# Ledger of designs, part 27: VH-VL binders against Cytochrome b561, DM13 and DOMON domain-containing protein At5g54830

Target 1, 109 residues: Cytochrome b561, DM13 and DOMON domain-containing protein At5g54830, of Arabidopsis thaliana (Mouse-ear cress) (q9ffu6r31to139)
Amino acid sequence: SSLIGHESEFKMLQHQLRGVFTVVDDCSFRVSRFDMLSGSEVHWWGAMSSDFDNMTNDGFVISDQKLNQTFKNSSFIVRLLGNVTWDKLGVVSVWDLPTASDFGHVLLS
Key: E = the ipSAE of ESMFold2; O = the ipSAE of OpenDDE; V2 = 0.75 times the mean of E and O plus 0.25 times the DockQ between their complexes.

## First folded at step 22 (VH-VL; framework fv_ciduvectamig_arm2)

Design W1 (from V3 with light chain S97K; at its last look DockQ between E and O 0.05; V2 from the best seeds 0.00; counts 0 for: pae E 16.9 > 2, placed apart)
Fold by OpenDDE, look of step 22:
Structure W1 (fold): chain C 109 residues (1-109), chain A 121 residues (1-121), chain B 110 residues (1-110)
Amino acid sequence: as target 1 above (109 residues)
Amino acid sequence: QVQLQQSGPRLVRPSQTLSLTCAISGDSVSRNSAVWNWIRQSPSRGLEWLGYTYYRSKWYNDYAVSVKSRITVNPDTSRNQFTLQLNSVTPEDTALYYCARGTRHWAFDYWGQGTLVTVSS
Amino acid sequence: QSALTQPASVSGSPGQSITISCTGTSSDVGNYNYVSWYQQHPDKAPKVLLYYVSNQPSGVSSRFSGSKSGNTASLTISGLQAEDQADYHCSSYTSSKTLVFGGGTKLTVL
């Protein structure tokens, strides 16, 4: 993927979400300096656009890693689900599923 | 156009199980922006939300505390419907039961026709 | 969880404005903007009037408006008409991932 090596900072929206996003390979990304206050049921979320309608109607979980805790200056690798590829993602979001809340995201396009 | 059609028995004996079905047309039970709810109404308790089921990459269920130990809300993707099962009913469960579609804003925009269920020996 | 608190009844004359309150807690109305209002006529299912505190679905009269402050949401009906006589219900999402209704308010148009 042409996204390999792509690095960007998360746009903060809620829950003091901070961090740096880096595409590592075709099926994983690195998160560094990651801060987040705990939510209800928080997931790595993918969609083609960051608008609310697209995020809620066409968004989907992109990793089996749950983010149901508070993070402070954390760093880790996130593995994409087997059926998730970068060409399907215009946005990677930290998404609280029940409240349909975007805590923060990176734009890939 | 979205339409919800309810079916099931209208009389249930105490300690038995209340079962209702809500058939969906014009929408999918697995739609990412929909939430499928059961609600009941009685003169004494007003409108009471009972529980829901919805799909967001996986199925989710939550129930009202008042019925949590006795209730099950299940989707049926093959028939595009969802069901209510309420165990060990008592006369207090007598009510007009509605199925309803919830939106992404947790508002109910489509309702079934309602089913009056009477619990009596 | 307990029901949201609404006045049992309100009344007004045609052309007047009335307000119905819906009081919850910091776990529901005070925590989320997922507050909805419904109108219910006799022998009919409830009809959504407002969602997300103040948003109107298509086909709903602009006479219906909503607001929220603290743990209390409010429905205002302006230019009251005879057809507005009905029961009105509020609802809210909760921090327990559940929904809760108010006790309902009977509106009489004098």
Scores: ipSAE 0.017, ipTM 0.700, lowest interface PAE 7.2, mean pLDDT 92
Fold by ESMFold2, look of step 22:
Structure W1 (fold): chain C 109 residues (1-109), chain A 121 residues (1-121), chain B 110 residues (1-110)
Amino acid sequence: as target 1 above (109 residues)
Amino acid sequence: QVQLQQSGPRLVRPSQTLSLTCAISGDSVSRNSAVWNWIRQSPSRGLEWLGYTYYRSKWYNDYAVSVKSRITVNPDTSRNQFTLQLNSVTPEDTALYYCARGTRHWAFDYWGQGTLVTVSS
Amino acid sequence: QSALTQPASVSGSPGQSITISCTGTSSDVGNYNYVSWYQQHPDKAPKVLLYYVSNQPSGVSSRFSGSKSGNTASLTISGLQAEDQADYHCSSYTSSKTLVFGGGTKLTVL
């Protein structure tokens, strides 16, 4: 994918979300120095754009890896679900599903 | 078969701009899976990556810190080529210059023939 | 100096195996799997031997293998042959979206 090597910091919106996002290959990304306070049902979330209606109505889970804990200065690899490809993503968000809340996100070009 | 053909002067005076061209055949400079690089080689520094250009929804560039203030790498889609411009050269810029195609894994799988550039009065 | 550290020279006899190291930092070799290895004969452009740490391009001998542990990548050449006498270079992607090379290793086949 054209996004391999893309790196940016999460835009913090809620829950003290911080970290560095790096696209590693066609099926995974790395997060580094990741901080997040617990939410209710938090997912790695993808959408075409970061506007609220798009993320809410057309967004989708991009990884089965769980985010239902507090993270402090954590570093790890996140694997995309098999049906998810980088060309379907304009944004990757840390999304709390029951509250439809964007904890923070990165924009992909 | 992909081929990279380099052209440009072999001798450049100090303080001038070094300009090299890499013409691409068998591929496109705007192909989404490709990255177009300039690399140089000298006995004192070995291989030194200088910069790239690539197209993924828009054009991206990045450059080695050591030359970032003086370098430009530009694509030319109409001629299917890309160029190196290195401003304000000194004798330390004397090297064998290569263009190279980069892959999605940031490997250099096709190289030009090399151009030995001497910077001297 | 080069951003990645390689030994300046390595030697071996025909039929032996040798390993060339490429040591970087967590900002390149440690956190990215975009390590590549190149063979360069005198007066020739480099030729890719391995990419993505251990992947072998079509047409490259299986005698060349790669691995990585921590901040160090390794190229192993088994069954040394006279034609393997060359310079060997490693490269890596970095966290600043740039690329770096090692200083190169001259392999002498005795």
Scores: ipSAE 0.000, ipTM 0.568, lowest interface PAE 16.9, mean pLDDT 88
ESMFold2 (binder alone), look of step 22: mean pLDDT 93; pTM 0.952

Design W2 (from V3 with light chain N31S; at its last look DockQ between E and O 0.07; V2 from the best seeds 0.00; counts 0 for: pae O 7.9 > 2, placed apart)
Fold by ESMFold2, look of step 22:
Structure W2 (fold): chain C 109 residues (1-109), chain A 121 residues (1-121), chain B 110 residues (1-110)
Amino acid sequence: as target 1 above (109 residues)
Amino acid sequence: QVQLQQSGPRLVRPSQTLSLTCAISGDSVSRNSAVWNWIRQSPSRGLEWLGYTYYRSKWYNDYAVSVKSRITVNPDTSRNQFTLQLNSVTPEDTALYYCARGTRHWAFDYWGQGTLVTVSS
Amino acid sequence: QSALTQPASVSGSPGQSITISCTGTSSDVGSYNYVSWYQQHPDKAPKVLLYYVSNQPSGVSSRFSGSKSGNTASLTISGLQAEDQADYHCSSYTSSSTLVFGGGTKLTVL
């Protein structure tokens, strides 16, 4: 994918979310210096655009790796689900289900 | 205008199940940004959050530790309602029970009228 | 039992300002801005006054303001009026993904 090597910082919106997002290959990305206060049902989330209605109605889980804890200065690799490809994603978000809330995101453009 | 209307019995015997219903008008129990809560109030404990249900492609629940082993909160989409079921009640469960809508900021912006439930023989 | 500490009562005269405190821990009020305040008149359900520390819902008087410092949130009522006589409750989200309330404060307008 032409996105391999893409690097950007998460746009912080809530829960003190911070970190650097890097596309590693066609099926994974790296998260570096990741900070997040715990949420309730938090997922790695994908959508085509970052507006509230698109994220809420058309967004989807992009990884089975859980975000059910507080993170402080953490670094790790996130593997995409097998049916998820970079060309289906305009945004990667850290998303909390009960509040329908974007804790922070990167744009893939 | 969102309104929450409660119903259910006001007297329950010890060891039985307390069941309350919250009917919603002006909103949907399955709306993909709403969270539906039960909260109770007593002189000894004040306000106490009990649990919630919400719909995000499927139904989710979470409950306060103090009642987790005995509580169920169930939606009823066809009647646009949600229910509280608290099993094995004791007199310590005597309280004024409220249903409430939760916001994206974990605030409770609409409340039912309250149901005083007495647990005694 | 309450997880957040509020004074049991507070009083003030019409026209004065009063402040009600709500003290938690670094695992709730100290870490999260999901702090709300509720007014409750006798025999009525609570009504949200403030959320997210200081945000006012539509229809809530600007006489109610909120702030937080460290582990303590504060509700300030300016220009006290007789109708402000009520119970006041705070709430917070916690790092255990639960909601907790303060014990409540009875405000008496003298």
Scores: ipSAE 0.545, ipTM 0.877, lowest interface PAE 2.2, mean pLDDT 92
Fold by OpenDDE, look of step 22:
Structure W2 (fold): chain C 109 residues (1-109), chain A 121 residues (1-121), chain B 110 residues (1-110)
Amino acid sequence: as target 1 above (109 residues)
Amino acid sequence: QVQLQQSGPRLVRPSQTLSLTCAISGDSVSRNSAVWNWIRQSPSRGLEWLGYTYYRSKWYNDYAVSVKSRITVNPDTSRNQFTLQLNSVTPEDTALYYCARGTRHWAFDYWGQGTLVTVSS
Amino acid sequence: QSALTQPASVSGSPGQSITISCTGTSSDVGSYNYVSWYQQHPDKAPKVLLYYVSNQPSGVSSRFSGSKSGNTASLTISGLQAEDQADYHCSSYTSSSTLVFGGGTKLTVL
């Protein structure tokens, strides 16, 4: 993928979310300096666009890692689900599913 | 039907390299939905995952911290098999070694017959 | 990387239900649903009973069920039978892209 090596900061929207997003390879990305206050049921979320309608109706979970805790300056690798590829993603979001809330996201396109 | 057939020496001297092979039939080592693992079992340590290799447009490898510095898991696409190399073995590496296929849910659904490897001088 | 915590042994009478716990951390069981359970009879390789916390592979008895809460996964065996006497192991994917097993539980059917 042409996205390999792509690095950007999360746009903060809620829950004091901060961090750096880095595409590592075809199926994983690195999160560093990651801060987040816990939500209800928080997931790595993917969509083609960051608008609310697309995020809510066309978004999907991109990792089985749950983010149901408070993070403080954390760093880790996240692996995409097997059927998720970068070409399917315009946005990677930290998404609280029950409240349909975008805590923060990175734009890939 | 998927089958895993293990082979390799059952006796290894200390400081030498433990080498095992797992031959795959009924599946491909390069299958995008499979993960190829090595696991060992001993009375003292129970089941212990050692490492895996799998192909997803490229090859990936990860290893257990306990053996990371000494272990290599390699695929062999030409023979449709994968191997385990564990360097600088000690008696603590004595165990029953299994190869196993992992699914997309990281569960092991097919296992080799197991190979008891004894590390002794 | 430490093993997941299982009770060393459990026992039950035929017809009873027993539960085996598997406790990990926020880096494995607490973060992923990639929790599996295995049954192992003497001199046999482990056999997968459950994957993804509670899913049953084909050919596995419905008497085996699974759940997860927090950092603890649980295997429940209902209608205990003599043939269920075996060792049971849990496993989980980790945030380090590795796998980890529990210490194993010996189930005795009285």
Scores: ipSAE 0.014, ipTM 0.673, lowest interface PAE 7.9, mean pLDDT 92
ESMFold2 (binder alone), look of step 22: mean pLDDT 94; pTM 0.950

Design W3 (from V3 with heavy chain S33T; at its last read DockQ between E and O 0.45; V2 from the best seeds 0.63)
Fold by OpenDDE, fold request of step 25:
Structure W3 (fold): chain C 109 residues (1-109), chain A 121 residues (1-121), chain B 110 residues (1-110)
Amino acid sequence: as target 1 above (109 residues)
Amino acid sequence: QVQLQQSGPRLVRPSQTLSLTCAISGDSVSRNTAVWNWIRQSPSRGLEWLGYTYYRSKWYNDYAVSVKSRITVNPDTSRNQFTLQLNSVTPEDTALYYCARGTRHWAFDYWGQGTLVTVSS
Amino acid sequence: QSALTQPASVSGSPGQSITISCTGTSSDVGNYNYVSWYQQHPDKAPKVLLYYVSNQPSGVSSRFSGSKSGNTASLTISGLQAEDQADYHCSSYTSSSTLVFGGGTKLTVL
């Protein structure tokens, strides 16, 4: 993918979310200096656009990792689900599913 | 302008099923920013959350451990309401039952009028 | 999950400040900021006073404030008034994707 090596900071929206997003390979990305206050059921979320309608109606879980805890300056690798590819993602978000809340995201396009 | 109107029988015999309905106006049972809850209150147990249902591309439910094996909370999109079904009731299930809307911060901002349900022979 | 722990009763004189505690565990109050407080007058449904620990809904008096430390959330009522006499309940989201209430606190204004 042309996104390999892409690095950006998360746009903070809620829950004091901070961090750096880095595309590692075709199926994973790295998160570093990651801060987040606990949400409900928090997921790595994908969508083509960051607008609320698209995020809620057309967004989807992109990793089996749950983010159901408080994070403080954490770093880790996130593996995409098998059916998720970078061409399907315009936005990667930290998304709280029950509350339909975007804690923060990176724009890939 | 959200209103919750409860209905259902107020007397249930032991071992029977308690059934209540909460009709929603001013909001949608399928709204992606709402959670629809059942809560009961008794002098001995205070407020007790029982369960919820909400729609986020699909329906989700969860229930309190105390009633999980006996409870069902079902949405009805056609009538814009949701229901409570509590099976195999005992006198311990006697309580004032509320339906309530949960917010995006898991607070209950709108409540039904309450329904006193008595379980008695 | 067991109910959150609240004092059974508290009292204060008009103009005073009182605090009601709500103690949970690392699986609820200690893990989330989804702590809410409710005021309930006799024969009325509970009314939300605070959400997300310390946020006030519109129409709620600024005399009601909230905080949290560790596994304990607190509701403070300043400038106590006669109409504040009521039952107060806390609630929290839990790690089991459920909600739990406190046992409730009866506030008497002397």
Scores: ipSAE 0.668, ipTM 0.897, lowest interface PAE 0.7, mean pLDDT 95
Fold by ESMFold2, fold request of step 25:
Structure W3 (fold): chain C 109 residues (1-109), chain A 121 residues (1-121), chain B 110 residues (1-110)
Amino acid sequence: as target 1 above (109 residues)
Amino acid sequence: QVQLQQSGPRLVRPSQTLSLTCAISGDSVSRNTAVWNWIRQSPSRGLEWLGYTYYRSKWYNDYAVSVKSRITVNPDTSRNQFTLQLNSVTPEDTALYYCARGTRHWAFDYWGQGTLVTVSS
Amino acid sequence: QSALTQPASVSGSPGQSITISCTGTSSDVGNYNYVSWYQQHPDKAPKVLLYYVSNQPSGVSSRFSGSKSGNTASLTISGLQAEDQADYHCSSYTSSSTLVFGGGTKLTVL
C-alpha cells in the first residue's frame, strides 16, 4: 500500500487521547506515545470520513484489540482484521460504542 | 416526545427474581445512539446506577459491580421496551426503580415514573 | 456511602443565589467532564438540569448554571424561587467505566 510509512498525530477530541499513528505494512499500524483515559467499549474504528453521521452509520471495527483501559505513554502494534485494507479507510478513530463518540482520529487522505 | 412507562410487581419475596419492564414511546430501543439504563433509589444508598443495554450492530450491556452477578438488562425490539431482571433478591434490594435514557455525555435525559419494589417475606 | 460528596442540605431566600458542591476524585469529576445535575421533587423522578458540567438541556431555565474546578463541580441556582425547593443530585462517569451519584442535597427555600 502507498500508505506504508504514513505518520500522523491523533487529533485529540475526548478522553485526553494523544499519540502517533504510523502505517507499518498492509495489515498493521504502530501507535506510539499513546495516552487515553479509559472508556466503556472502546475500539479501533474505521470510516471513509470523520463526520458524525458517517462514523455512526457506516463506521466499522478494524481490529480485535481491546482498548478498555487507561493508556499512558504506550507503544504497540495494532493488526487490522483480515478483511480490512487501507483502501477502505479514510479515517482511523478510537471510538466508544455506547456514547457513539470519537475520542480522536487520524485522517489517511 | 420521548416517554418511558414502567410496569412490574411491587412485592417480591427474598431469593426470587425481580422483573421490571420499561416501554418506550417517541424513540426506539434499537436506535444506534441511544443507551437504556436502570437506576434505583433507596434511603440508605441514594441513587445507584445498575446497568444498561444498547444496540450498535448488535446488543451490548454493562452492569454495576455491586449487582453484576445477579442482573440482566434485556431489550425487546418487537415491543419497543427493555427489562430489568435481578435474581436472588434480598431486603437490601428494596428500592424505587427507574428506567432512564442515557445520552452521549453519560446523562439521563428521560426517566420512567418509578416503581417501588419491596423485598420482604 | 456516596462516591461523590454533596452537602446534606442548603437553604436560601427567594431571589438569592445558592451553590451546591459535588466533590469527587481525579478518577471521576477531576479528569472527566461527564458531570450532570438532577432536580427531584418529592414523589417525582429526577429531571436533568445540566450535563457535561455546564450544558443546559432544552427547556431548562438559565437560572441553573454549572462549573467545575479541580475535583469539585458546582451547581448554582440564581433568582431562587419557591418551586426550586427539592433534592439535587450530581452524577459522574468514572475511570472504572461506571456511573456514580452524589448523596443528594436537600434545598430549602425559606
Scores: ipSAE 0.754, ipTM 0.916, lowest interface PAE 1.1, mean pLDDT 93
ESMFold2, look of step 22: ipSAE 0.640; ipTM 0.899
ESMFold2 (binder alone), look of step 22: mean pLDDT 94; pTM 0.954
OpenDDE, look of step 22: ipSAE 0.016; ipTM 0.681
ESMFold2, look of step 23: ipSAE 0.701; ipTM 0.902
ESMFold2 (binder alone), look of step 23: mean pLDDT 94; pTM 0.953
OpenDDE, look of step 23: ipSAE 0.022; ipTM 0.741
ESMFold2, fold request of step 25: ipSAE 0.746, 0.344; ipTM 0.910, 0.827
ESMFold2 (binder alone), fold request of step 25: mean pLDDT 94, 94, 94; pTM 0.957, 0.956, 0.955
OpenDDE, fold request of step 25: ipSAE 0.276, 0.070; ipTM 0.827, 0.769
ESMFold2, last read: ipSAE 0.739, 0.690, 0.737; ipTM 0.915, 0.901, 0.915
ESMFold2 (binder alone), last read: mean pLDDT 94, 94, 94; pTM 0.954, 0.955, 0.955
OpenDDE, last read: ipSAE 0.649, 0.341, 0.306; ipTM 0.894, 0.845, 0.837

Design W4 (from V3 with light chain S97N; at its last look DockQ between E and O 0.06; V2 from the best seeds 0.00; counts 0 for: pae O 7.8 > 2, placed apart)
Fold by OpenDDE, look of step 22:
Structure W4 (fold): chain C 109 residues (1-109), chain A 121 residues (1-121), chain B 110 residues (1-110)
Amino acid sequence: as target 1 above (109 residues)
Amino acid sequence: QVQLQQSGPRLVRPSQTLSLTCAISGDSVSRNSAVWNWIRQSPSRGLEWLGYTYYRSKWYNDYAVSVKSRITVNPDTSRNQFTLQLNSVTPEDTALYYCARGTRHWAFDYWGQGTLVTVSS
Amino acid sequence: QSALTQPASVSGSPGQSITISCTGTSSDVGNYNYVSWYQQHPDKAPKVLLYYVSNQPSGVSSRFSGSKSGNTASLTISGLQAEDQADYHCSSYTSSNTLVFGGGTKLTVL
């Protein structure tokens, strides 16, 4: 994928979300300097576009990592689910499911 | 078939550096689906993961907090091996050391034969 | 980084089923499905039995199964056999890009 090595900062929207997103390989990305205040049920979320309708109706969980905690300057690798590939993702978001809230995201396209 | 062959001294003096090598056959140290780990085992501490190195367009390393300040895991692509360096050893570092290949699911599917390293004056 | 919690020992008779628990935290077992189980006989390296909570590598007996709930993963051995007598270890990936092992469990087949 041409995205390998791609690095960008998360756009902060809610919960003081900050961090750097880096595509590591075909099935994983790294987050660094990651800050986030805990939400209700927070997941790594994927969609083709960042608009609310697409995020809500066509978005999906992209990792089995749960983000149900507060993060402070954290760094870690996130593995994509087996059926998730970068070509399916235009946006990677930190998404709170119950409130359908985008805490922050990176645009991949 | 993947094989891991360990080598290095079995006796290290306190404050010196413990050095081990893990030679890989049947796979590449730069394989994108592999993670190359060092693990040690002792009666008192059981199995203890120490650190790894892996290549994903660039090299990554992470280490256990317990040894982070003293440990280095380095790949050697020219020899298709990876090494462990543990500085400032103490008798508490006496253990059976393993190298192991990790999968994308973070499971260890191939292990070296193990090297008993004794830290003693 | 503390080890995952396993019972020090378990025992069972041939033909019985036993379960070994592996309890971590919300930063490891509770956060990922990257939980693995290993069997280790004396003077041997550990052998992977399960990966990703419940997946069996090729060549591993179907008698070994795994599950996870909350921060606790479990290994179940059904139809216990004498050859199952060994040490069993769990491991998990952590949110800090590290791996962690359990304390290990000694299984005795009576």
Scores: ipSAE 0.015, ipTM 0.678, lowest interface PAE 7.8, mean pLDDT 92
Fold by ESMFold2, look of step 22:
Structure W4 (fold): chain C 109 residues (1-109), chain A 121 residues (1-121), chain B 110 residues (1-110)
Amino acid sequence: as target 1 above (109 residues)
Amino acid sequence: QVQLQQSGPRLVRPSQTLSLTCAISGDSVSRNSAVWNWIRQSPSRGLEWLGYTYYRSKWYNDYAVSVKSRITVNPDTSRNQFTLQLNSVTPEDTALYYCARGTRHWAFDYWGQGTLVTVSS
Amino acid sequence: QSALTQPASVSGSPGQSITISCTGTSSDVGNYNYVSWYQQHPDKAPKVLLYYVSNQPSGVSSRFSGSKSGNTASLTISGLQAEDQADYHCSSYTSSNTLVFGGGTKLTVL
């Protein structure tokens, strides 16, 4: 994908979310210097750019890796689910499902 | 203004199913930021959270381990309410039952009036 | 055993400050800031006093404050008044996606 190597910082909205997002390959991205206060059931969430204004109803889970803990200066690789491709993503969000809350996000297109 | 109105029987026989209803006014059971809970209170156990339901593109539930095998919490969007079913009750299930709205911070900001349920033969 | 440990009772005189503790584990109070406090007068439903450790809902007196250190959350009531005589409960979200309450604390205003 033409997004490989794309790098941006998370836009913080809640829970002191900080970090750097980097597209590694067609199936994964890296998160570095990641900080986050614990949420409830926190997921990697995605939507197309046209769906950004209604992520609760039109967004979707993009990885099985959950974020149910406090993170301080953490780095790790996140693998996309098999049905998820970079062509379907305009935004990647750290999303707390029970509260319908965007903790922060990156814009990809 | 949000109000939670409870209804259901106050006497249930052992081994039967306890069924309670919580009717919601001033809010929606399917509102994307609300969580709908059942909590009970007894002298021996104090306050006990039992379970919730909430809607986020689909319905989700979680239940306290102590009742997980016997409990169901169901929404009813057409009547704007949610219900508690607790199967196979014993006298240990005698308690004051509350429904409550949960916030995005897992706080219970509105409570029903409470229903004292006695389980005895 | 209740999941969160509170003292069974505390007492204080009008005008004093008192503190009620709520001790959990790293799987609840230690890991999450989803800690709430409730006041309950006899024959009434609980009423939320604080949420997210220290946030006050509108209409709740600033005499009620909260904090957390490690696995222990604390409710502090300043300028104790007769109407503060009640039961106080804490709650927390857990790593099992459940909620738990403390055993409750009876506050007596002398």
Scores: ipSAE 0.089, ipTM 0.762, lowest interface PAE 4.9, mean pLDDT 90
ESMFold2 (binder alone), look of step 22: mean pLDDT 93; pTM 0.951

